# Ledger of designs, part 5: VH-VL binders against Phosphoribosyl-dephospho-CoA transferase (mdcG)

Target 1, 226 residues: Phosphoribosyl-dephospho-CoA transferase (mdcG), of Bradyrhizobium diazoefficiens (q89xp2)
Amino acid sequence: MTSPCKHGDRPPGRHDLVFVSPAGWRAMLDARDDLAADSLLARWPKMRWPTIRRRALPHEATGVALGLPLPPSAGKKRVALLVEIDHVASVARPPSLQQARAYAPRNWWPTLDRLDGLALRHSVDARVYGSLAWQSLTGLDYVTGRSDLDVLFEFRSETDIDRFVADVAAIETSAPMRLDGELMSADGAAVNWREVHGGASELLVKSIERVVLLDRHQFISGATGS

## First folded at step 1 (VH-VL)

Design m5 (framework fv_mogamulizumab)
Fold by ESMFold2-Fast, scan of step 1:
Structure m5 (fold): chain C 226 residues (1-226), chain A 120 residues (1-120), chain B 112 residues (1-112)
Amino acid sequence: as target 1 above (226 residues)
Amino acid sequence: EVQLVESGGDLVQPGRSLRLSCAASGFTFSNYAMSWVRQAPGKGLEWVATISGSGDSTYYPDSVKGRFTISRDNAKNSLYLQMNSLRVEDTALYYCAKEWDSYYDYFDYWGQGTLVTVSS
Amino acid sequence: DVLMTQSPLSLPVTPGEPASISCRSSQSLLHSNGYTYLEWYLQKPGQSPQLLIYLGSDRASGVPDRFSGSGSGTDFTLKISRVEAEDVGVYYCMQALQTPWTFGQGTKVEIK
């Protein structure tokens, strides 16, 4: 069950996958010799791999600010891109826990399975982002022995947030990796789950466009800064 | 409001060890890379170490590689610098600094610094 | 390592006059992501460094528009259109293109 989106379909949010059109890739590569010279970036449109939204710089407000991470073997650098809205071909949700499982280290499987069951019980839509997501999307080696498992928990109005984050913390105690991640409201505002579990009265809430400090109660009720 | 508060600086003899701490508040600590930058008395700035938000990656200049270890405890919003085999030339004010975003890699906030003095 | 060289190292100025500081890198600071990883920092006497300019030319939040950064490739300039008393301090350029990240030697701006 999904809470109703404001005024129709939810716009692309944090960690959503953005696919750039072939024309958009050609325009970017033609304009930037450095990108065109990079063999991985030349392959990106051919393989139909996505990008993600990032916070725009002030001068980027009129375009769509995108990024993609290069794998550790290619220097662990993030590639910042700017594209016209007309060059956005499609938008997709980040990979589900089940989709990412096939690409995860085997010792992560029990944790992924426990999180999947927990999310189902709490009416939470759980998706992966970060290293495991990119490994599952590209087949390239992003996950290392020190990698965190990054999970996006999109909660519903009926979700008991305090109980949910307590259960997440319980799962982490037996996990072979650090469990990082964000709680995201239906309107796309996100906060690190650990801040909520820690009992902070004010939370640092992140959106694609900005960061705002909100009262804990206000965030849990699905509010953003007005 | 973003705050970074360093501690642990002391007078120490060459060859000894010292551990610095930085307490962070006012932002989601685990989402940002953190760095240590030092300044010897009357000298310029020198980058010492950086750690990614997750802790997966660490970076050092050759001058401290193998002697210094940067680490973080995201549950405690704390950054650390373990300094081993200290040398007189390690004498400096050590700053904790926050990177704005991994896409841009600049230091948007700095702490007040903690003084480390290594006597000859 | 990328060597960062500043000029001049000492810059006495009269309030209201313009000031210009040069920074040169031993190699291009253009990254594959299309951004130039050059920053300018100001350290006022007795204070921690503060960010002035990032990505070569973008002003940090709260930085007055009398400060501007320019340049490309290996040659960069920080300009102050009209120096004020509160601008006294040491200015550093920095590259974050590749490790080790390196600072220039610093330029001390003093009021005459």
Scores: ipSAE 0.000, ipTM 0.463, lowest interface PAE 11.9, mean pLDDT 84

Design m6 (framework fv_mogamulizumab)
Fold by ESMFold2-Fast, scan of step 1:
Structure m6 (fold): chain C 226 residues (1-226), chain A 117 residues (1-117), chain B 112 residues (1-112)
Amino acid sequence: as target 1 above (226 residues)
Amino acid sequence: EVQLVESGGDLVQPGRSLRLSCAASGFTFSSYGMSWVRQAPGKGLEWVATISYSGSYTYYPDSVKGRFTISRDNAKNSLYLQMNSLRVEDTALYYCARDFETGYDYWGQGTLVTVSS
Amino acid sequence: DVLMTQSPLSLPVTPGEPASISCRSSQSLVHSNGYNYLEWYLQKPGQSPQLLIYLGSNRASGVPDRFSGSGSGTDFTLKISRVEAEDVGVYYCMQSLQTPLTFGQGTKVEIK
């Protein structure tokens, strides 16, 4: 894992995994009776499971805003956490398709294999997020019969984006689940792949900091300034 | 106090079926994945099946896939292993184990299955 | 399948002396989250297995501090700093990263 202070490369992006230090977890559990009383949350630091970055609320400007999704069986949908930057131990990319495959429902395997091959052919780095990612990271049941497969497609300058999303649409046609996901530029800006496939001239582009409308050409060329 | 108690092991002929049960107590059964692990007499440990805490997902090695079915009843705090088309090489002590996500932190005493003519 | 290989398979130890068991995997056990999905179990004679170490180096609840796990990727070690009579039994490493889940062959620790 890279240092949390490493900058100058692509900024920390959507769906990146944030690992909180033991000291950071201790500080949070001591401050939050609700977290300490929950058996799954009390176990989180012991198992060294990650959190995810979320957009900071106005009163959270001085810290690192994090989210912790609980499995569907738990009463809470998502736990909001706030830590000091010194309590971020490391940051990692979401699980690859191959790593997540072992934790996926068996009937999803053909779709995961097709996506992996497609990504390789188009110079795309494909990773999972959402329910399957959390299931693969924790071993807990996040994936249900109603779950989508959520994939993050990081494209490169040589990627033919229009051809790539057309191929993704073709794979979804035979998939046993809805294939959701984001197409992400090197700058960390992401858009739902279906918006790109639909041929819209303006795309709703998401980043950790904000949501903006960008011209299609600006997004595809990597000039995704916010 | 966590307890796992297996039952159902017996002497059976090849080709027959047998169902094992595991009764769990002392913890919230519905919050944990569960596994069956077997050990042939004098041999090592072999993973047989895993079921998610909800029962929605099951996992098997190829050696038992299609023959064995793991299931659970969370209302009854019970785990099951349905074993069909039994073979002599299925002879083993079968353990029920609680999956603490990445480790089996509690095991039952085991129930012996002997497949012999 | 991921093949787990232990050495030695038999380890006679004098009480009070240290013991070391090696476990090698045919492929890396490091997940994208940075953790090694390797566990160590002890099976005492006539008893069920018990968890000693999880995620490569974390000691399970109730396990004495004389037990420690180390290593990363494909090479792992379980160490017992001072072997006691109650430590006799068969030690197994296990990988939980890839399906099918696989155990090593076991290392029998016995008193000389």
Scores: ipSAE 0.000, ipTM 0.418, lowest interface PAE 17.1, mean pLDDT 83

Design m7 (framework fv_mogamulizumab)
Fold by ESMFold2-Fast, scan of step 1:
Structure m7 (fold): chain C 226 residues (1-226), chain A 123 residues (1-123), chain B 112 residues (1-112)
Amino acid sequence: as target 1 above (226 residues)
Amino acid sequence: EVQLVESGGDLVQPGRSLRLSCAASGFTFSSYSMSWVRQAPGKGLEWVATISSSGSYIYYPDSVKGRFTISRDNAKNSLYLQMNSLRVEDTALYYCARDYEYDFWSGSYMDVWGQGTLVTVSS
Amino acid sequence: DVLMTQSPLSLPVTPGEPASISCRSSQSLLHSNGYNYLEWYLQKPGQSPQLLIYLGSNRASGVPDRFSGSGSGTDFTLKISRVEAEDVGVYYCMQALQIPYTFGQGTKVEIK
């Protein structure tokens, strides 16, 4: 079933959903007694649920650093996994706002709808990560009364970043939850949207490789990778 | 450049109240969890309180729970510790510290500390 | 509560010699995510604490490579390969796995 002409999954970026092959799951569970004892983890590959890409720690340079959160009812455990690249079956973007909406608390719907419309107007691809993403991906109860809404805003060259973050801040003013999130350029470099909105002249820019301070204009103009 | 400056420490009588402040500058305060850590004269470090970036999650050890209240004002880049029903054993240098999350999944640590503000509870 | 126990409590060292500090926890600090939530902090005389090591073995930014952290579960070690004068101070381990967060009692490193 696997095409012989497959390009591969492209290197997984931060926040990307990573589906591990059945062989990869068996290898991970066999190597870790603590993981094998967890009944929910045994169910994970059977349900074809993803993991998420995380930034690798220095000692993890030889593999693909992945993770998954267990729901709050199971102790809110964050499970860190390390897998060989050949055990990555596929990679997908985080759920869209539209895909996640049906799983969100009803009182979050107006905010999600406003963000979706805003993203469309500003040529931004808005994706959900965090509690709401995992609730939408698994059907398990991750969202609590204290949960933030975590949004990844992948902007394009035509996006007016300053106007976009001002509009995000305006939407948050009437939201029933805190709106966390990152602005991400096409090359995968990301910054917290609040830093941009706050007028910081230098931004903490995050990538899968490292964190660096960049001039605001350099980041916004896309001069991070020439 | 990143800075945390504590203030409000004073000499107070047992049973009274005191409010500590921590002024943050050089970073986006509203994106970070914050903690208070104290150190009694000549003694070791003791964690006092932690508050999440939004203010939604707050944690205390039993020794101060019900007496101390941590709060923040993200618009003013300020962290607070309201200390009520003070006891002699609350005498300590109180540090404000920033909690840095390595990433979404992998935990946090106190990467920036202020200089501390001294609280003395005595007659 | 997790009890953190350090040894030795006092460590006189000759400059240029190695030093080793032990930290033991009453409960495992190994989380189901595979990480040990153990940190090391240094407090130099008259100064605020500064982070040295996080998640058991990761050196914080700006920390010299002569410092290394190792261990897993309940037993952890901080090593200084070649002690320098500026390394004098009190070293604390801390667990951040569960509330309440707790520190070891501290190890005072002084020049012999």
Scores: ipSAE 0.012, ipTM 0.525, lowest interface PAE 9.2, mean pLDDT 84

Design m8 (framework fv_mogamulizumab)
Fold by ESMFold2-Fast, scan of step 1:
Order: sequence, then C-alpha cells, then structure tokens
Structure m8 (fold): chain C 226 residues (1-226), chain A 121 residues (1-121), chain B 112 residues (1-112)
Amino acid sequence: as target 1 above (226 residues)
Amino acid sequence: EVQLVESGGDLVQPGRSLRLSCAASGFTFSSYAMSWVRQAPGKGLEWVATISDSGGSTYYPDSVKGRFTISRDNAKNSLYLQMNSLRVEDTALYYCAKGEYSSGWDYFDYWGQGTLVTVSS
Amino acid sequence: DVLMTQSPLSLPVTPGEPASISCRSSQSLLDSNGYNYLEWYLQKPGQSPQLLIYLGSNRASGVPDRFSGSGSGTDFTLKISRVEAEDVGVYYCMQALQTPLTFGQGTKVEIK
C-alpha cells in the first residue's frame, strides 16, 4: 500500500487513511454492541483495513472522529467511529491512480491513465477516494455500474489551476463514468474541481474542521480570509 | 461449467478479411474482460487483443493495431475479432480466453480450443 | 514492451525429480499495490494452455500443490517438487503489469 506515516508525523487531511491499533479496535468493539455484532466490522481489524477522517460532532470534542464506509451490499454508507488519539496507529495517503488502476473496471483504465499523465504534467499529486479507493484497499465490491470516479488533486504553487481543470473537463468528455473530485491545496483545504472550472468568484472550501466560502483567488494563492 | 467455443477460422489469401467468434457459457459474460491469444504452428503464445467487460476499452499490440478489432455482444454472450489486411505472419491458432475482472489485471483462467487461421497465397 | 526471458528452454527430467524454470523480465513487475503481475501457464501436448500460477505465487484452482511460484520484481521461478508424467508440456510465463501483455518463449519439459 501507500507509505503509512506514524501518528504525529503528519496530521490527517481530507480522505487520508487512518489505521486504528488493535487495542483501539478492541476498545471500540467492547464499547459498541452494534459494531461487535457486525461480522464485516469484526473482519476489519483482522484484515488491517483503514478508516477515514470525518468532521467531529459537537459531543466528540475529544478523540479522533472516523468513518468506515461499508460496501453497497451491506446497505450502509458510513459507520461513525470515535477513537482516542493514542489508538491511531498510522496515517496514509489515499491510493494513487496507479494503485487503484489494478482494481478498477478495465473500461476506466484509459481515463485513469490520462489523469495520471495530466497530473504529472501539471505538478499535481492525484489520488483516488470513494468507491474505487475502498475496492482497492479491501478487495470488496464497492464499485458499481453507477459509481463515480472520485479523484483528489493536490496542487502545488507552480500548478496552473485554470488550465489543469480545463484539461480535467476535457478528459471527462470521453470518460465512461462521471469524474468527481476535489482540488486540494498544500494546507489541506479542498474545493470541487467543477466549481473552479465553472469560473465561480467564490468557492465552497472544505477542510476537516470547517466549510467556508472563499474568494477564488484566495483559495488558489493560499491566502487566508483577509 | 465454463465453456468458450471459437469459430470462423479459415484459409484466406493475404490482404483479405476474416471474422472470428467465441461463444461463451457457464459464467456471467458481461462481468469479465475477454481476450484473444494466438499461437503460430510450433511457436509460442502471443497476446492479440483484450476488451473490457462493457466493451468500452480495447487493447492491442502494435503488430495488429489498426488491422484487428475486438468487440463483444453481451446480450449474445459472444466475443468477436475482426481481422483486416491479413498477412502470412497472422497464421495461427486463435484462442478465446476469459479474464478475471475484479483483479483489474486479468489472468486467463479459461481458454477455448482455438480456431485455426491460415493466411497463404 | 516488457521482454520476458525463460531458461532453460528445454528441460528433460527424470520422474520424481524436482524441476525449476526461471523467468526474467526486462523491468520490474512489482506494482505499487505490492503484487507481482506475473503468471505461469502450462500447455500439454495437443491441448489449450491452462493457468497454473497468478500474481507471482498464487496457485490456480485445481492445480496440484507440487507446483509453486516464487520471486519478485524481475526474477521469478516456477518449481515442481516431484515431476510426474502428466506434467510434460510447454511452460510459459507472462507479464500482466502493462500492455502489450507479453509471454516468455516457453520451456519444454519432457521425461528423460
């Protein structure tokens, strides 16, 4: 898998994979009868599959708020988990386009290859999240005929954002699926790439902690709300 | 029981066209990538073409690109190989092979018996 | 293209003895997901090829446990712990890391 970082080496960002320690899983399953009764969740720690960060609810001020997406066959979108910070064993980046390609429907391969090449040309680090990411991480069936391809595009200061999103839009016109995704700045703030491509003067910017409306040029330049 | 039955092999002159068919049964055809692999008499195996489960993506080596077209009809559980501008070096036994879709990189877990194509003047 | 090279090309074996076939790729077949995209196939005389090993070391359904695959990156080995008469045929390695998919030239195993 993607190189894992120990807790404290790098704070978890949007869509980052969070691995809970065996002790943390034991504590969660012991505290939650609903989780302990679920055969798929019992399998999760044995297979060492990750979770994802989610925004904490008000009563979750302490600890780390996590989500666990179940496959479509299980009928649930996400299981909400809360762990003590000491029970976070490691954090890893979402799978790369190449890692996910091996688990993707073959008809998605040309799109994945085009996106990988585009990201390289624009100094963008492209990762997958959503259904394809979870299918590649677990081997379980998350991708369906209606699934989107969800891509996280982490751009750098040298990236020509406007040209990049125009090229992403061009790739989508020939794609066999909807290409969803986010542009993410180095500080972890993210916005849907379509909003940027649409030329909106204000963008709905998301982070782990908050959702804020920001001027387009402020987001692109990394300036705060001044 | 998985079965793949190829047909359409014939003796043809250089420059002519030929269409091969593969009838699949015993599995959900629309869920798996399919491939054609050929073997010239007394020689080794050579991959010819792969098509995704939906038919949306096709792959070829340079030796046949632009001349051969792989296609499928999921409603009929059938795989096809349209071979145009045939050359003497295309002479081979052509196998239909089933891939494993969920791995993304398919191994050929089932093969048909092959259909012989002879290109000779 | 990824060049696949097998050795030996001819392997006469006494029944009950072990046999080993080498396969070398011109570039690494180890993907970022940790898998080696290498397969082994057997073609018995007059028959279609059959899958023996996939993803480097995984034995295909119905394949006897005397067959094993090992190796990583560019160097791979198929081992038969005790060769039996029914094991005669031509063995091929294949890389499935990238297109074009490429096969080794084949190793003919025969009883001496």
Scores: ipSAE 0.000, ipTM 0.417, lowest interface PAE 17.3, mean pLDDT 83

Design m9 (framework fv_mogamulizumab)
Fold by ESMFold2-Fast, scan of step 1:
Structure m9 (fold): chain C 226 residues (1-226), chain A 120 residues (1-120), chain B 112 residues (1-112)
Amino acid sequence: as target 1 above (226 residues)
Amino acid sequence: EVQLVESGGDLVQPGRSLRLSCAASGFTFSDYAMSWVRQAPGKGLEWVATISGSGGYTYYPDSVKGRFTISRDNAKNSLYLQMNSLRVEDTALYYCAKDLGFTSSYFDYWGQGTLVTVSS
Amino acid sequence: DVLMTQSPLSLPVTPGEPASISCRSSQSLLHSNGYNYLEWYLQKPGQSPQLLIYLVSNRASGVPDRFSGSGSGTDFTLKISRVEAEDVGVYYCMQALQSPYTFGQGTKVEIK
């Protein structure tokens, strides 16, 4: 399991796991007939499974906007939830590569192990999100033969970003799946690693609040030259 | 099966240069970090250099930084160590080592080593 | 640099008896991912080193279960539950948390 943090210790960032209190779950299920009718959603609070933060719609300015992905067997739907801040019990980082490995297809293990070793050498904190993360958190079948491996690479000032993404690309060459993922700065700004490796002059940088275009050099030098 | 074969060790005078090679087989060479580790006669192990699978990143201890350069040719499955400004204290058996490449620089396979003697 | 200190440096053992080797690091080997980056290597007489244990307690492929590693932070131990003749050699701990990677001085295990 991920290491949970108490509410108020840290604001939720991209791909962070948000645990809703039992009272928050009761309030949501009581207010929404569509959620109350879903047997898997009734199981969610009993198993103490998390949700994930999403960008709020304009009319959702009050409260915390959350998402809950259902497995393919349940229609592969993403359930939109909105809770009051008092109903957020805790926040945790996405699962580590090592935690996710136990739930991953066996043929993914070499790739996960290579990424973990690479992250250590480059001062990167590597975590999984997407289908493998949800499979590791719930034990439910989210990963299919068409699934990508989604990795969040949180880099530090010491990290040589250009060398790191070149090494990620080399690992993907032997991977049995498409390796997708994001490079994330300490302040939560994220960019797809493939765009950085591809030499794009401008990068589409994402945060919880917005998406902006930044100059490649500006993003890289902020991460490694600071 | 994994094989690592070092070559290039020789007797050389202080201040000279020498290039070591390691021929790798039995695994996908470009997927793994590679290292050089040395052992002076009758002494312990000392890490010398590591290079990432792509060749994009290298690490050295201060004792060889600026004098030694690790490199690789993935098309030829070969690892190299260029040693410049050699000193008597560089005398050692030099091992080529394969990183398991997973959770740290743990060396799961080692070659037989090639002897470098620096003496006047 | 992280200094790795082993004790004892010489360990004569009787076949079938247990052996224990200590390794201490001058700094914590705990990474933010929750793992301690400590490895153990064995060099048999006239042979190249071989990996025994990685990440403190995980045995490398082909390593007998009589070998076990334990510890955290700065104090680590390698244990051999029943020493056999083929276990003679020099044992080295190594930290791979940060550059430069550093080895202990080595512990020579010999049969009495």
Scores: ipSAE 0.000, ipTM 0.416, lowest interface PAE 17.6, mean pLDDT 83

Design p1 (framework fv_polzastobart)
Fold by ESMFold2-Fast, scan of step 1:
Structure p1 (fold): chain C 226 residues (1-226), chain A 122 residues (1-122), chain B 107 residues (1-107)
Amino acid sequence: as target 1 above (226 residues)
Amino acid sequence: QITLKESGPTLVKPTQTLTLTCTFSGFSLSTSGLGVSWIRQPPGKALEWLASIYWDDDKYNNPSLKSRLTVTKDTSKNQVVLTMTNMDPVDTATYYCAHRDYYDSSGYFDYWGQGTLVTVSS
Amino acid sequence: DIQMTQSPSSLSTSVGDRVTITCRASQGISNYLAWYQQKPGKAPKLLIYAASTLQSGVASRFSGSGSGTDFTFTISSLQPEDVATYFCQQYNTYPLTFGQGTKLEIK
């Protein structure tokens, strides 16, 4: 399952899927006995499943820092990986709502359909991440009866953010699950949509490089203005 | 800035129930991936994980303490509550709450409260 | 439960010395191991996770290595502020478990 993008076309951003080359997996498994001994990790390169970008430490500056979320049945854990940039074969966007729908519980379908329509009306690019995304990518059981639906909303300059999050909140009132997710600006800075809707005076803004608390007005104005 | 603070009684009699509250700021359990755990440390001894609760109300309790432990959250108040029944002098310890981030980290504790010493004696 | 055993239980050495602490798991835990520093009267502070990944803001003199059952924590050049008890923790399997701690003192 080849990604439509190569690394040089787009650097990995938050929640982007990073596919490691066969040579990169061989290098990692040869260097780390712990990864080679893990039967689930041994399946990863064989199935051509992706990883995700994580924030690099200063001492990891020469490589690409990656994470691999394991299913809940394996416990709440994430495998930390580091690869050379030449071992990044391709990068892809997280699954769309349409792609993930087939892997979702049937009772989630109306909510997914409503979100897809809402995103289209507001010029938002909506993608899934978290449990549903990984279940759709791997076929493994990530979604449980307690799982949230996690949606990444990449907004455009023309998006009315306040109206958009009010509409998301309205959809959630009829949803069979908690609807969580992030609003993301074009430059990759993300904040939980509920914090924006709730009128929080400061927002926890996440990016690949950092996590900071920013004033609500500053985030909204900066994100929509450029 | 992520901060957590434990509160509750400092003295508990044997057989009583302990209730501790963790109040936090700089994050919300309305955010996917986030959670709070409880860890204790008897004076001069090792750390012992007690329980974890996540944004989706998923709960993990230490099997060694069986049904003595209950962990709950109140997302609107930014609070997580630990209840431990049938307290015994061996339960005397400093009790900590700590932040977790499932998507950006797993199984380890990046930010801790200051801890609260709970003494169990008659 | 996975039992974590640290060695030594205590260590006394000089400023500038290389310090090594080991941690052994009773069964394989891959790289799901963290190291914490705890100063007297304070909460533990995360130094290392995934056996070898240094937490942001932590001094580069701290490092970790190992996989499976045997893990090592190293301070390349001991500083006075490094006097503390150090704990390892596995997060491969619930329940999460910690080592007994290694108390580090300066001569």
Scores: ipSAE 0.000, ipTM 0.477, lowest interface PAE 15.2, mean pLDDT 84

Design p10 (framework fv_polzastobart)
Fold by ESMFold2-Fast, scan of step 1:
Structure p10 (fold): chain C 226 residues (1-226), chain A 122 residues (1-122), chain B 107 residues (1-107)
Amino acid sequence: as target 1 above (226 residues)
Amino acid sequence: QITLKESGPTLVKPTQTLTLTCTFSGFSLSTSGVAVSWIRQPPGKALEWLASIYWDDDKYNNPSLKSRLTVTKDTSKNQVVLTMTNMDPVDTATYYCAHRYEDLYSYGMDVWGQGTLVTVSS
Amino acid sequence: DIQMTQSPSSLSTSVGDRVTITCRASQGIDSYLAWYQQKPGKAPKLLIYAASTLQSGVASRFSGSGSGTDFTFTISSLQPEDVATYFCQQYYSYPYTFGQGTKLEIK
């Protein structure tokens, strides 16, 4: 289950769900006629749907930079939002595989079940993001016949990363969709699992603040809390 | 380092079909968030977006040219192909392909090919 | 379609001058606006995305501002290598559309 936490507990990480207060939504919509005119965005606060953290732009030095994707019918658009920290009501982890399962196409269920079992075996916390996550959160049509299954794998220091990504690749071979996703260290840095499986010596590591190339060892050692 | 290069015929006769290939390196069009776009520019005029293709094979074509445009990808060859039917002298332009990447929010078209001039004339 | 209108169409100024170009969208586009520099015979180069974010490796003299419908692009101190045509582009919705361009020349 997605467990809300108070905004003071920790800053939101990649793919974490950020819930904006009613006052925060009112302030944003009052300031932005373009947002108020968008029928889906006008409904967001009414439906109590979340946003996600994004990297702040230079002019956004004061505030919390947020975003949300609109459904594919809106052309893969991501809406950029800025709120005062006081307008962040709560933060939650992205949906678990089990939470998202009910909203997934039925033919995805065996893959979700296999990934859930794999994560348990490897001490990995597996969550969904992307199309399936937003479909499960909003009930809107985000998943299409061409959608990837996007999984966030937060690994622990005891996780055998090389074995884990090999097993993920094995699950993908029988999946009805492309299995995309990120390995995330405890400090919130993430890398595409396929890069790790490919044996790359340098990894494109993503965080809320930046995207950088790191040596494989640097990423792995960060996972152990060094 | 990301690079893209356009290739195809430089001369096309009116009514013929144009096929341009964008060959790239330094990224995969199977990576979530990646897209390749086609843009053209008639001599001395503004840029015109033609089409985009995403990692998940979602395709968007300029409505003014929709019936004439097809965009496809071959991920194994690192290629994106643009096909435009029924060429006319007004389609004479430099044609570019460009890389775009989305990570939680949209980026602009950050890396462009050198462009290829296509002249439509008898 | 969203129409992008740039002003001025051309300008001529001196090295060291502050240059400002404006771009207006026919409807709200949030911050989904990019600015490109194009030198004769060359492909466009991305300078700014998300209305105000400087592309990595681009000189700090370039800046952008605005949201919704009204946007500005500024060169704080013109250098000789900045002679080019500059284009704004919205990527808020399809079809993506560009401004007509602003040709920048040195006197």
Scores: ipSAE 0.000, ipTM 0.490, lowest interface PAE 13.9, mean pLDDT 84

